# Designs tried in a protein design chat: VHH binders against Ras and Rab interactor 2 (RIN2). Part 25

Target 1, 92 residues: Ras and Rab interactor 2 (RIN2), of Homo sapiens (Human) (q8wyp3r787to878)
Amino acid sequence: FQNYLRVAFQEVNSGCTGKTLLVRPYITTEDVCQICAEKFKVGDPEEYSLFLFVDETWQQLAEDTYPQKIKAELHSRPQPHIFHFVYKRIKN
Below, E stands for the ipSAE of ESMFold2; O stands for the ipSAE of OpenDDE; V2 stands for 0.75 times the mean of E and O plus 0.25 times the DockQ between their complexes.

## First folded at step 20 (VHH; framework vhh_rezetamig_d1)

Design m25 (from j7 with I108V; at its last look DockQ between E and O 0.83; V2 from the best seeds 0.00; counts 0 for: pae E 2.9 > 2)
Fold by ESMFold2, look of step 20:
Structure m25 (fold): chain B 92 residues (1-92), chain A 124 residues (1-124)
Amino acid sequence: as target 1 above (92 residues)
Amino acid sequence: QLQLQESGPGLVKPSETLSLTCTVSGGSISSRTYYWGWIRQPPGKGLEWIGHIYHTGSTYYNPSLKDRVTISVDTSKNQFSLKLSSVTAADTAVYYCARHKGYVYGRVPEFDYRGQGTLVTVSS
């Protein structure tokens, strides 16, 4: 099942929380950001984006990327990597 | 159509910083779809991906180089840049700027536009 995506929300002065989203297998990063803006109740959604954190590095995901495909690709590697999808401010 | 052009000095002394600029014309660097990257080819070797930047300033670097690499973007000038610090003779290569799409972790990106390249020699 590629119906779930775990996303952490990182915000100044609130710490970090996570939610498991019910999503289509081919959901785009743009759509995930829309869901996150509603779920985490951000007032300025244009200042946020979805990031991938892996191997101590951050990568902002372009709007037409597919987080479920990224997750599947990371899981297909010979050994698992710890990674997180994080909804956070672009300028943090 | 879209064109990418590298500029910068072709000769750099060991231990100094290599600095290149890529000027994008015929299209906007402020793309919600594309990343802007740097690639190099040392003499007699294959292409090595250095890293990329999204128009928001967010970067992602080749892990083997990330301690020495800085990529920056200036959307008002439609330009992005590479700085590679503490260079040695091993950094002699043809450097290309390039555009690509999609996720890149653990995979060399498929670029669709590339500059003609500029040789940077580290010597003396």
Scores: ipSAE 0.357, ipTM 0.699, lowest interface PAE 2.9, mean pLDDT 86
Fold by OpenDDE, look of step 20:
Structure m25 (fold): chain B 92 residues (1-92), chain A 124 residues (1-124)
Amino acid sequence: as target 1 above (92 residues)
Amino acid sequence: QLQLQESGPGLVKPSETLSLTCTVSGGSISSRTYYWGWIRQPPGKGLEWIGHIYHTGSTYYNPSLKDRVTISVDTSKNQFSLKLSSVTAADTAVYYCARHKGYVYGRVPEFDYRGQGTLVTVSS
């Protein structure tokens, strides 16, 4: 596992901004969301979540998932995949 | 204890829509930890993951089925449902609703609870 995680912040009608987070290998999605809320200065973090975007498909990550493990797994695939972790509003 | 139960018609005609409902008891689907998914096992074949839904309503589907699959959740009834459109004989299978942790990509997820399953036959 690498100690960094690239996360993009997506806002409606705004461009995506990315930050590199220095995080431990077994940091949870919940913890990553907290870090994102702070770094992107989100005032209503309860309306946001971490999503995995890969193969043109979105997947909201449950709070107890491990983004670093996901990253490592995707990198270990025989075929390289372009993927993104995106911190964005939940559709509600 | 948590219990999942599938319900719906066991016979569907080709080109119609397969509809199933999973009723969850003994626990809330409004969990931040688990996904609520559907899997199926065609006769003589292995398990195939169909898709799942998070309590927020966010869905994720198997790419091979995503164009025909719709999963929805009704938190007030503690239920989630599956719709599979344009069915063919290839969609004949035992369908299970299940709860699982972790993200899904390119594999059938491990689930800790699963319904007994319901056979859905596609036939004229």
Scores: ipSAE 0.847, ipTM 0.917, lowest interface PAE 0.5, mean pLDDT 94
ESMFold2 (binder alone), look of step 20: mean pLDDT 85; pTM 0.864

Design m26 (from j7 with K101R; at its last read DockQ between E and O 0.91; V2 from the best seeds 0.82)
Fold by OpenDDE, fold request of step 21:
Structure m26 (fold): chain B 92 residues (1-92), chain A 124 residues (1-124)
Amino acid sequence: as target 1 above (92 residues)
Amino acid sequence: QLQLQESGPGLVKPSETLSLTCTVSGGSISSRTYYWGWIRQPPGKGLEWIGHIYHTGSTYYNPSLKDRVTISVDTSKNQFSLKLSSVTAADTAVYYCARHRGYVYGRIPEFDYRGQGTLVTVSS
């Protein structure tokens, strides 16, 4: 696994801001969210989560998932896919 | 011991909405690890993944069904539900609610717990 993870921060009416995080291979989604909350100065992190955007679909990642593993798995697919990890508000 | 149990009508008329509820016991659906999904098996066919929901209410659906599928969660009742609109005979199947971990992409997820299943027949 690579030691970097690209995460985009999506805010309403603010567009997206991307950051490259240096993270360990088995960092959890929960930990990534905490890093994002700090880096993007999110005041209500409980309202946010990490999403996988791929093939025009959104999927919230459970806290105990491993984004680096997901990244590696997607890169290993026979056909390339563009995907994004996006830190954004949970629709509730 | 975790148990999942499907409930709802076993007969639905064409064009109507199939509605099922999964009641979870022996564990909370408010999990930071697991997704709660629906799968089905039409007669003589293989399993088809319908979609899942996270306890936050975030859903992810099979693209082939996304326009007709709604999955919801009620954490207070420890339940999650499936609605499938505009049903046809092709929607006749045994429906299962199930739990899985890990993201879903390009394959049916592996479920560690699953309900017994309930037959839903679409017929006039």
Scores: ipSAE 0.884, ipTM 0.942, lowest interface PAE 0.5, mean pLDDT 94
Fold by ESMFold2, fold request of step 21:
Structure m26 (fold): chain B 92 residues (1-92), chain A 124 residues (1-124)
Amino acid sequence: as target 1 above (92 residues)
Amino acid sequence: QLQLQESGPGLVKPSETLSLTCTVSGGSISSRTYYWGWIRQPPGKGLEWIGHIYHTGSTYYNPSLKDRVTISVDTSKNQFSLKLSSVTAADTAVYYCARHRGYVYGRIPEFDYRGQGTLVTVSS
Protein backbone atom coordinates (compact mmCIF):
# COMPACT_ATOMS: atom_id res chain seq x y z
CA PHE B 1 0.00 0.00 0.00
CA GLN B 2 1.27 3.40 -1.01
CA ASN B 3 -1.11 5.04 1.51
CA TYR B 4 0.99 4.10 4.53
CA LEU B 5 4.25 5.56 5.76
CA ARG B 6 6.14 4.20 8.75
CA VAL B 7 7.91 6.95 10.70
CA ALA B 8 10.12 6.42 13.73
CA PHE B 9 10.27 9.11 16.39
CA GLN B 10 13.66 9.62 18.02
CA GLU B 11 13.79 11.61 21.26
CA VAL B 12 16.47 11.86 23.93
CA ASN B 13 14.29 11.00 26.96
CA SER B 14 12.23 8.21 25.46
CA GLY B 15 12.90 4.99 23.60
CA CYS B 16 12.38 4.54 19.90
CA THR B 17 8.70 4.67 18.95
CA GLY B 18 7.05 4.59 15.59
CA LYS B 19 3.74 5.20 13.91
CA THR B 20 2.28 4.11 10.63
CA LEU B 21 0.71 7.18 9.04
CA LEU B 22 -2.18 7.09 6.61
CA VAL B 23 -1.05 9.49 3.89
CA ARG B 24 -1.67 10.42 0.29
CA PRO B 25 0.78 8.83 -2.17
CA TYR B 26 2.14 12.28 -3.12
CA ILE B 27 2.57 13.69 0.40
CA THR B 28 5.56 15.99 0.77
CA THR B 29 8.16 15.84 3.52
CA GLU B 30 6.85 19.21 4.71
CA ASP B 31 3.38 17.69 5.20
CA VAL B 32 4.80 14.59 6.90
CA CYS B 33 6.68 16.82 9.35
CA GLN B 34 3.44 18.66 10.15
CA ILE B 35 1.62 15.39 10.80
CA CYS B 36 4.51 14.09 12.92
CA ALA B 37 4.59 17.25 15.03
CA GLU B 38 0.91 16.68 15.83
CA LYS B 39 1.08 12.90 16.32
CA PHE B 40 4.22 12.91 18.46
CA LYS B 41 3.12 16.08 20.29
CA VAL B 42 6.34 18.04 19.94
CA GLY B 43 6.25 21.58 21.29
CA ASP B 44 9.02 22.97 19.11
CA PRO B 45 8.36 21.62 15.62
CA GLU B 46 10.83 23.95 13.87
CA GLU B 47 13.66 22.05 15.60
CA TYR B 48 12.58 18.74 14.04
CA SER B 49 12.68 17.31 10.57
CA LEU B 50 12.29 14.07 8.67
CA PHE B 51 15.48 12.16 7.95
CA LEU B 52 16.28 9.18 5.75
CA PHE B 53 18.48 6.63 7.51
CA VAL B 54 20.14 4.20 5.07
CA ASP B 55 23.55 2.49 5.04
CA GLU B 56 24.27 3.84 8.55
CA THR B 57 24.02 7.42 7.36
CA TRP B 58 21.52 10.25 7.83
CA GLN B 59 20.16 12.62 5.23
CA GLN B 60 17.78 15.43 6.14
CA LEU B 61 14.93 15.42 3.65
CA ALA B 62 14.13 18.76 2.04
CA GLU B 63 10.52 19.94 2.32
CA ASP B 64 9.58 19.27 -1.31
CA THR B 65 10.78 15.65 -1.32
CA TYR B 66 8.28 12.80 -1.43
CA PRO B 67 8.77 10.01 1.14
CA GLN B 68 6.43 7.57 -0.67
CA LYS B 69 8.42 8.04 -3.88
CA ILE B 70 11.68 7.53 -1.97
CA LYS B 71 10.27 4.36 -0.41
CA ALA B 72 9.17 3.03 -3.81
CA GLU B 73 12.55 3.82 -5.37
CA LEU B 74 14.54 2.14 -2.58
CA HIS B 75 12.29 -0.95 -2.74
CA SER B 76 12.79 -1.18 -6.50
CA ARG B 77 16.59 -1.41 -6.41
CA PRO B 78 18.16 -4.73 -7.50
CA GLN B 79 19.41 -5.40 -3.98
CA PRO B 80 17.10 -4.24 -1.17
CA HIS B 81 18.46 -1.93 1.50
CA ILE B 82 17.25 -1.43 5.03
CA PHE B 83 16.07 2.15 5.49
CA HIS B 84 13.98 4.16 7.91
CA PHE B 85 12.20 7.48 7.90
CA VAL B 86 12.97 9.14 11.23
CA TYR B 87 11.43 12.26 12.72
CA LYS B 88 14.09 13.73 14.96
CA ARG B 89 15.80 16.93 16.09
CA ILE B 90 17.92 18.58 13.41
CA LYS B 91 20.79 19.24 15.84
CA ASN B 92 21.01 15.72 17.26
CA GLN A 1 18.85 34.57 -12.36
CA LEU A 2 20.60 32.27 -9.92
CA GLN A 3 24.40 32.12 -10.22
CA LEU A 4 26.95 30.00 -8.39
CA GLN A 5 30.63 30.99 -8.37
CA GLU A 6 33.52 28.93 -7.02
CA SER A 7 36.53 30.65 -5.45
CA GLY A 8 39.71 29.48 -3.76
CA PRO A 9 43.32 28.50 -4.43
CA GLY A 10 43.98 26.63 -7.67
CA LEU A 11 47.13 24.95 -6.36
CA VAL A 12 47.31 22.84 -3.20
CA LYS A 13 50.29 20.91 -1.88
CA PRO A 14 50.02 17.19 -1.07
CA SER A 15 48.84 16.40 2.49
CA GLU A 16 47.30 19.89 2.85
CA THR A 17 43.63 20.89 2.85
CA LEU A 18 41.80 21.93 -0.31
CA SER A 19 39.43 24.79 0.53
CA LEU A 20 36.79 26.26 -1.78
CA THR A 21 33.88 28.66 -1.34
CA CYS A 22 30.74 28.90 -3.45
CA THR A 23 29.02 32.28 -3.55
CA VAL A 24 25.33 32.17 -4.45
CA SER A 25 23.71 35.21 -6.07
CA GLY A 26 20.25 35.81 -7.55
CA GLY A 27 18.65 33.56 -4.92
CA SER A 28 18.83 32.63 -1.25
CA ILE A 29 20.94 29.75 0.06
CA SER A 30 18.36 29.44 2.89
CA SER A 31 16.05 27.39 0.70
CA ARG A 32 13.81 24.72 2.23
CA THR A 33 13.69 23.07 -1.21
CA TYR A 34 17.28 22.77 -2.39
CA TYR A 35 20.53 21.13 -1.40
CA TRP A 36 23.87 22.79 -2.07
CA GLY A 37 26.48 20.39 -3.31
CA TRP A 38 30.02 19.89 -4.49
CA ILE A 39 31.04 17.73 -7.44
CA ARG A 40 34.34 17.21 -9.18
CA GLN A 41 35.71 15.86 -12.43
CA PRO A 42 39.28 14.53 -12.49
CA PRO A 43 41.09 14.97 -15.82
CA GLY A 44 39.79 12.48 -18.37
CA LYS A 45 37.24 11.00 -15.97
CA GLY A 46 33.56 11.31 -15.15
CA LEU A 47 31.81 13.42 -12.55
CA GLU A 48 32.04 12.43 -8.91
CA TRP A 49 29.58 13.68 -6.29
CA ILE A 50 31.34 14.84 -3.12
CA GLY A 51 28.47 15.76 -0.85
CA HIS A 52 25.79 18.31 -0.04
CA ILE A 53 24.52 20.57 2.70
CA TYR A 54 20.99 21.70 3.56
CA HIS A 55 20.42 25.24 4.83
CA THR A 56 20.09 23.86 8.39
CA GLY A 57 23.73 22.75 8.31
CA SER A 58 22.83 19.08 7.81
CA THR A 59 25.38 17.33 5.57
CA TYR A 60 25.50 14.15 3.55
CA TYR A 61 28.76 12.93 1.99
CA ASN A 62 30.00 10.45 -0.60
CA PRO A 63 31.02 7.43 1.54
CA SER A 64 34.35 7.08 -0.25
CA LEU A 65 35.35 10.64 0.73
CA LYS A 66 33.47 11.26 3.96
CA ASP A 67 36.47 10.87 6.29
CA ARG A 68 38.19 13.80 4.55
CA VAL A 69 35.25 16.07 3.64
CA THR A 70 33.65 18.96 5.46
CA ILE A 71 30.93 21.06 3.84
CA SER A 72 29.73 24.18 5.66
CA VAL A 73 27.14 26.88 5.05
CA ASP A 74 27.20 30.57 5.98
CA THR A 75 23.71 31.87 5.38
CA SER A 76 24.64 35.44 6.32
CA LYS A 77 27.09 35.54 3.38
CA ASN A 78 24.93 33.39 1.09
CA GLN A 79 27.89 31.00 0.73
CA PHE A 80 28.78 27.38 1.27
CA SER A 81 32.21 25.80 1.37
CA LEU A 82 34.20 22.64 0.82
CA LYS A 83 37.24 21.45 2.76
CA LEU A 84 38.97 18.25 1.63
CA SER A 85 41.83 17.23 3.90
CA SER A 86 45.00 15.22 3.24
CA VAL A 87 44.94 15.73 -0.52
CA THR A 88 46.96 13.74 -3.03
CA ALA A 89 47.44 13.98 -6.78
CA ALA A 90 44.26 11.90 -7.13
CA ASP A 91 42.30 14.92 -5.87
CA THR A 92 43.33 17.05 -8.87
CA ALA A 93 40.06 17.90 -10.62
CA VAL A 94 37.74 20.61 -11.78
CA TYR A 95 35.52 21.36 -8.77
CA TYR A 96 31.97 22.62 -9.21
CA CYS A 97 29.42 23.84 -6.75
CA ALA A 98 25.85 23.04 -7.69
CA ARG A 99 22.23 23.11 -6.55
CA HIS A 100 19.86 20.14 -6.65
CA ARG A 101 16.50 18.90 -5.46
CA GLY A 102 15.69 15.47 -4.15
CA TYR A 103 17.48 13.01 -1.92
CA VAL A 104 20.74 11.33 -2.83
CA TYR A 105 21.23 7.57 -2.83
CA GLY A 106 23.31 5.52 -5.23
CA ARG A 107 23.22 8.08 -8.07
CA ILE A 108 24.47 11.58 -8.73
CA PRO A 109 21.54 13.99 -8.28
CA GLU A 110 20.23 16.15 -11.11
CA PHE A 111 21.61 19.66 -10.79
CA ASP A 112 19.58 22.60 -12.08
CA TYR A 113 22.41 25.12 -11.56
CA ARG A 114 26.16 24.57 -11.54
CA GLY A 115 29.06 26.95 -11.22
CA GLN A 116 31.62 27.46 -14.00
CA GLY A 117 34.06 25.20 -12.17
CA THR A 118 37.56 25.82 -10.84
CA LEU A 119 40.58 23.63 -11.51
CA VAL A 120 42.42 22.60 -8.39
CA THR A 121 45.80 21.00 -8.98
CA VAL A 122 47.51 19.02 -6.22
CA SER A 123 51.23 19.20 -6.84
CA SER A 124 54.48 19.86 -5.09
Scores: ipSAE 0.722, ipTM 0.879, lowest interface PAE 1.0, mean pLDDT 90
ESMFold2, look of step 20: ipSAE 0.622; ipTM 0.829
ESMFold2 (binder alone), look of step 20: mean pLDDT 85; pTM 0.871
OpenDDE, look of step 20: ipSAE 0.883; ipTM 0.940
ESMFold2, fold request of step 21: ipSAE 0.682, 0.582; ipTM 0.858, 0.818
ESMFold2 (binder alone), fold request of step 21: mean pLDDT 84, 85, 85; pTM 0.863, 0.870, 0.866
OpenDDE, fold request of step 21: ipSAE 0.883, 0.882; ipTM 0.942, 0.941
ESMFold2, last read: ipSAE 0.650, 0.707, 0.653; ipTM 0.846, 0.870, 0.844
ESMFold2 (binder alone), last read: mean pLDDT 84, 84, 85; pTM 0.865, 0.864, 0.865
OpenDDE, last read: ipSAE 0.876, 0.875, 0.877; ipTM 0.938, 0.939, 0.939

Design m27 (from j7 with S58T; at its last look DockQ between E and O 0.70; V2 from the best seeds 0.00; counts 0 for: pae E 2.1 > 2)
Fold by OpenDDE, look of step 20:
Order: structure tokens, then C-alpha cells, then sequence
Structure m27 (fold): chain B 92 residues (1-92), chain A 124 residues (1-124)
């Protein structure tokens, strides 16, 4: 595991901005969301979640998942995958 | 205690849509830590993961079935459903609804609870 996690902040009509988070290996998605809320100055964090975008597919990550573990698993694949962790609003 | 129960027709004609519903009792599907999924086991074959849904409605499907699968959730009824379109004999299987945590990528997740399963036979 690496001690950094790249997270993109996606806002409607505002594009995406990315930040590199320095996080421990077993940080949870819940914790990452809290960090994102602070760093991206989100006023209503309850409306946001962390998503994984890989192979043209979105996954909403449950709170007790481990983004760093996911990252490591994706990097360990025989073929490289382009993936993104995206902090964005939950669709209602 | 948490219980999951599959319901739906056990016989579907080829080219039609298989529809199943999972009723959850003893706990809420509006959990932030669990996914609600469908798996199946064809006769004489191993388990195959179909897909799952988060309580918010976000889905993730097995790539091999993605184009034919739709999973939906009804939090008011504490249910989630499976639709599999354009079925063939290859879709004959025992279908299970299940709960799991952790993301899924290229493997079958570990389920802590699942239904008893329901046999769905595709036949003319």
C-alpha cells in the first residue's frame, strides 16, 4: 500500500478537480469522505459519497470499504486499468 | 435475525424476462455498509455472481451479464429485485439473493446472508 490516494471532486457543471490525500493503508471510505468534505469545502457532505470509476463503470463504495486496498488490487491486475476515485453527489 | 427470501416465477420462456424479488426482513436494506446482490448456480456448475445494488440505487453488474441485467431497490418495501432479459436455457439456475460488504471486482464476494434460493427454469 502507498500512503497517498488520488481523489477527484466532481461537481455538476464545474468539472473535476483532483487532490492527493495522504492516508493510511486501511483508511475506510467513510474516513476518506470526511477528508474530502473538508478539503473540497463541501457544505452538505451527507449528499456526497466516494465512487470508483473503472472499466467505464461506476461503483459507489460502502462506508467500510478500503479505497487503498482497492487501489492496490487494481494495480496488481495483469493488465493495467485506468481507474478513478471520485467524490461526487449521490444521485437521487 | 436477518432473512432474505426470493420470490418469483419458477418457469420462464426463452426470450422472455426473468423477474425475481428479494424480500428482506429482520433488518433494513438502507445500510451504508452492505450491498444487496444476486447470484445463481446453474445445474452442475459453480456459483455465478450477477450483480448488486447499494441502498442508494447504484448498481454494479457482472460484465458477462451487464447488458441483460437490471437490479432495482425499493427501500419502502425493504426489497430489491432482479430482471434478466432475453433468457435462454443457459439461464436456468437456482437464484439466490444475498447480502455482502466490500466492493466486487472480478470475483464473487463473500455473503454473510443469503436466501434459500429459488429454481428458475427456462423452457418453452
Amino acid sequence: as target 1 above (92 residues)
Amino acid sequence: QLQLQESGPGLVKPSETLSLTCTVSGGSISSRTYYWGWIRQPPGKGLEWIGHIYHTGTTYYNPSLKDRVTISVDTSKNQFSLKLSSVTAADTAVYYCARHKGYVYGRIPEFDYRGQGTLVTVSS
Scores: ipSAE 0.814, ipTM 0.901, lowest interface PAE 0.6, mean pLDDT 93
Fold by ESMFold2, look of step 20:
Structure m27 (fold): chain B 92 residues (1-92), chain A 124 residues (1-124)
Amino acid sequence: as target 1 above (92 residues)
Amino acid sequence: QLQLQESGPGLVKPSETLSLTCTVSGGSISSRTYYWGWIRQPPGKGLEWIGHIYHTGTTYYNPSLKDRVTISVDTSKNQFSLKLSSVTAADTAVYYCARHKGYVYGRIPEFDYRGQGTLVTVSS
């Protein structure tokens, strides 16, 4: 019933750090963002979101999506996929 | 009742820019749940995902088209748009605007609402 989600934190001038989060299996992107804001000590959380990075492309994940489901789907493919969940600033 | 309607010119000259607008009625484009996207179907071929925009302004484009595509949103008009530059005859297709959930990777996403489509022909 417990699961783990690896999330990288990216800042423009501070590099990339990662944490493995202990989360419920059906955690939403919105909930992951709330946890990340606390864990990475972000003062302006509304300017950040969770992104999927795969094949050198970025997608902002909508708030009521499920990162663990995305992870499971990508792992179900026949060859190894390299992907990352990244908490970073939204670029408008 | 949510409706999506494409509008724009049906004929575009080669090397020019294809420009379409999608008007959303019966619901708000400012949604934290949904992406607003463009797809197309060239004659005799399957659907191709062009890209989408989230209400925050963040876009994601099909890598094969990304250098020529701009998708924009205007929340005050409840509209989003497609510009595809430097068109050729290969860009002739029926273009649809659509709403969907979920990330896009290797599959066209599942739409819950889609416009009726508009044929855009690229011809000299």
Scores: ipSAE 0.468, ipTM 0.773, lowest interface PAE 2.1, mean pLDDT 88
ESMFold2 (binder alone), look of step 20: mean pLDDT 86; pTM 0.877

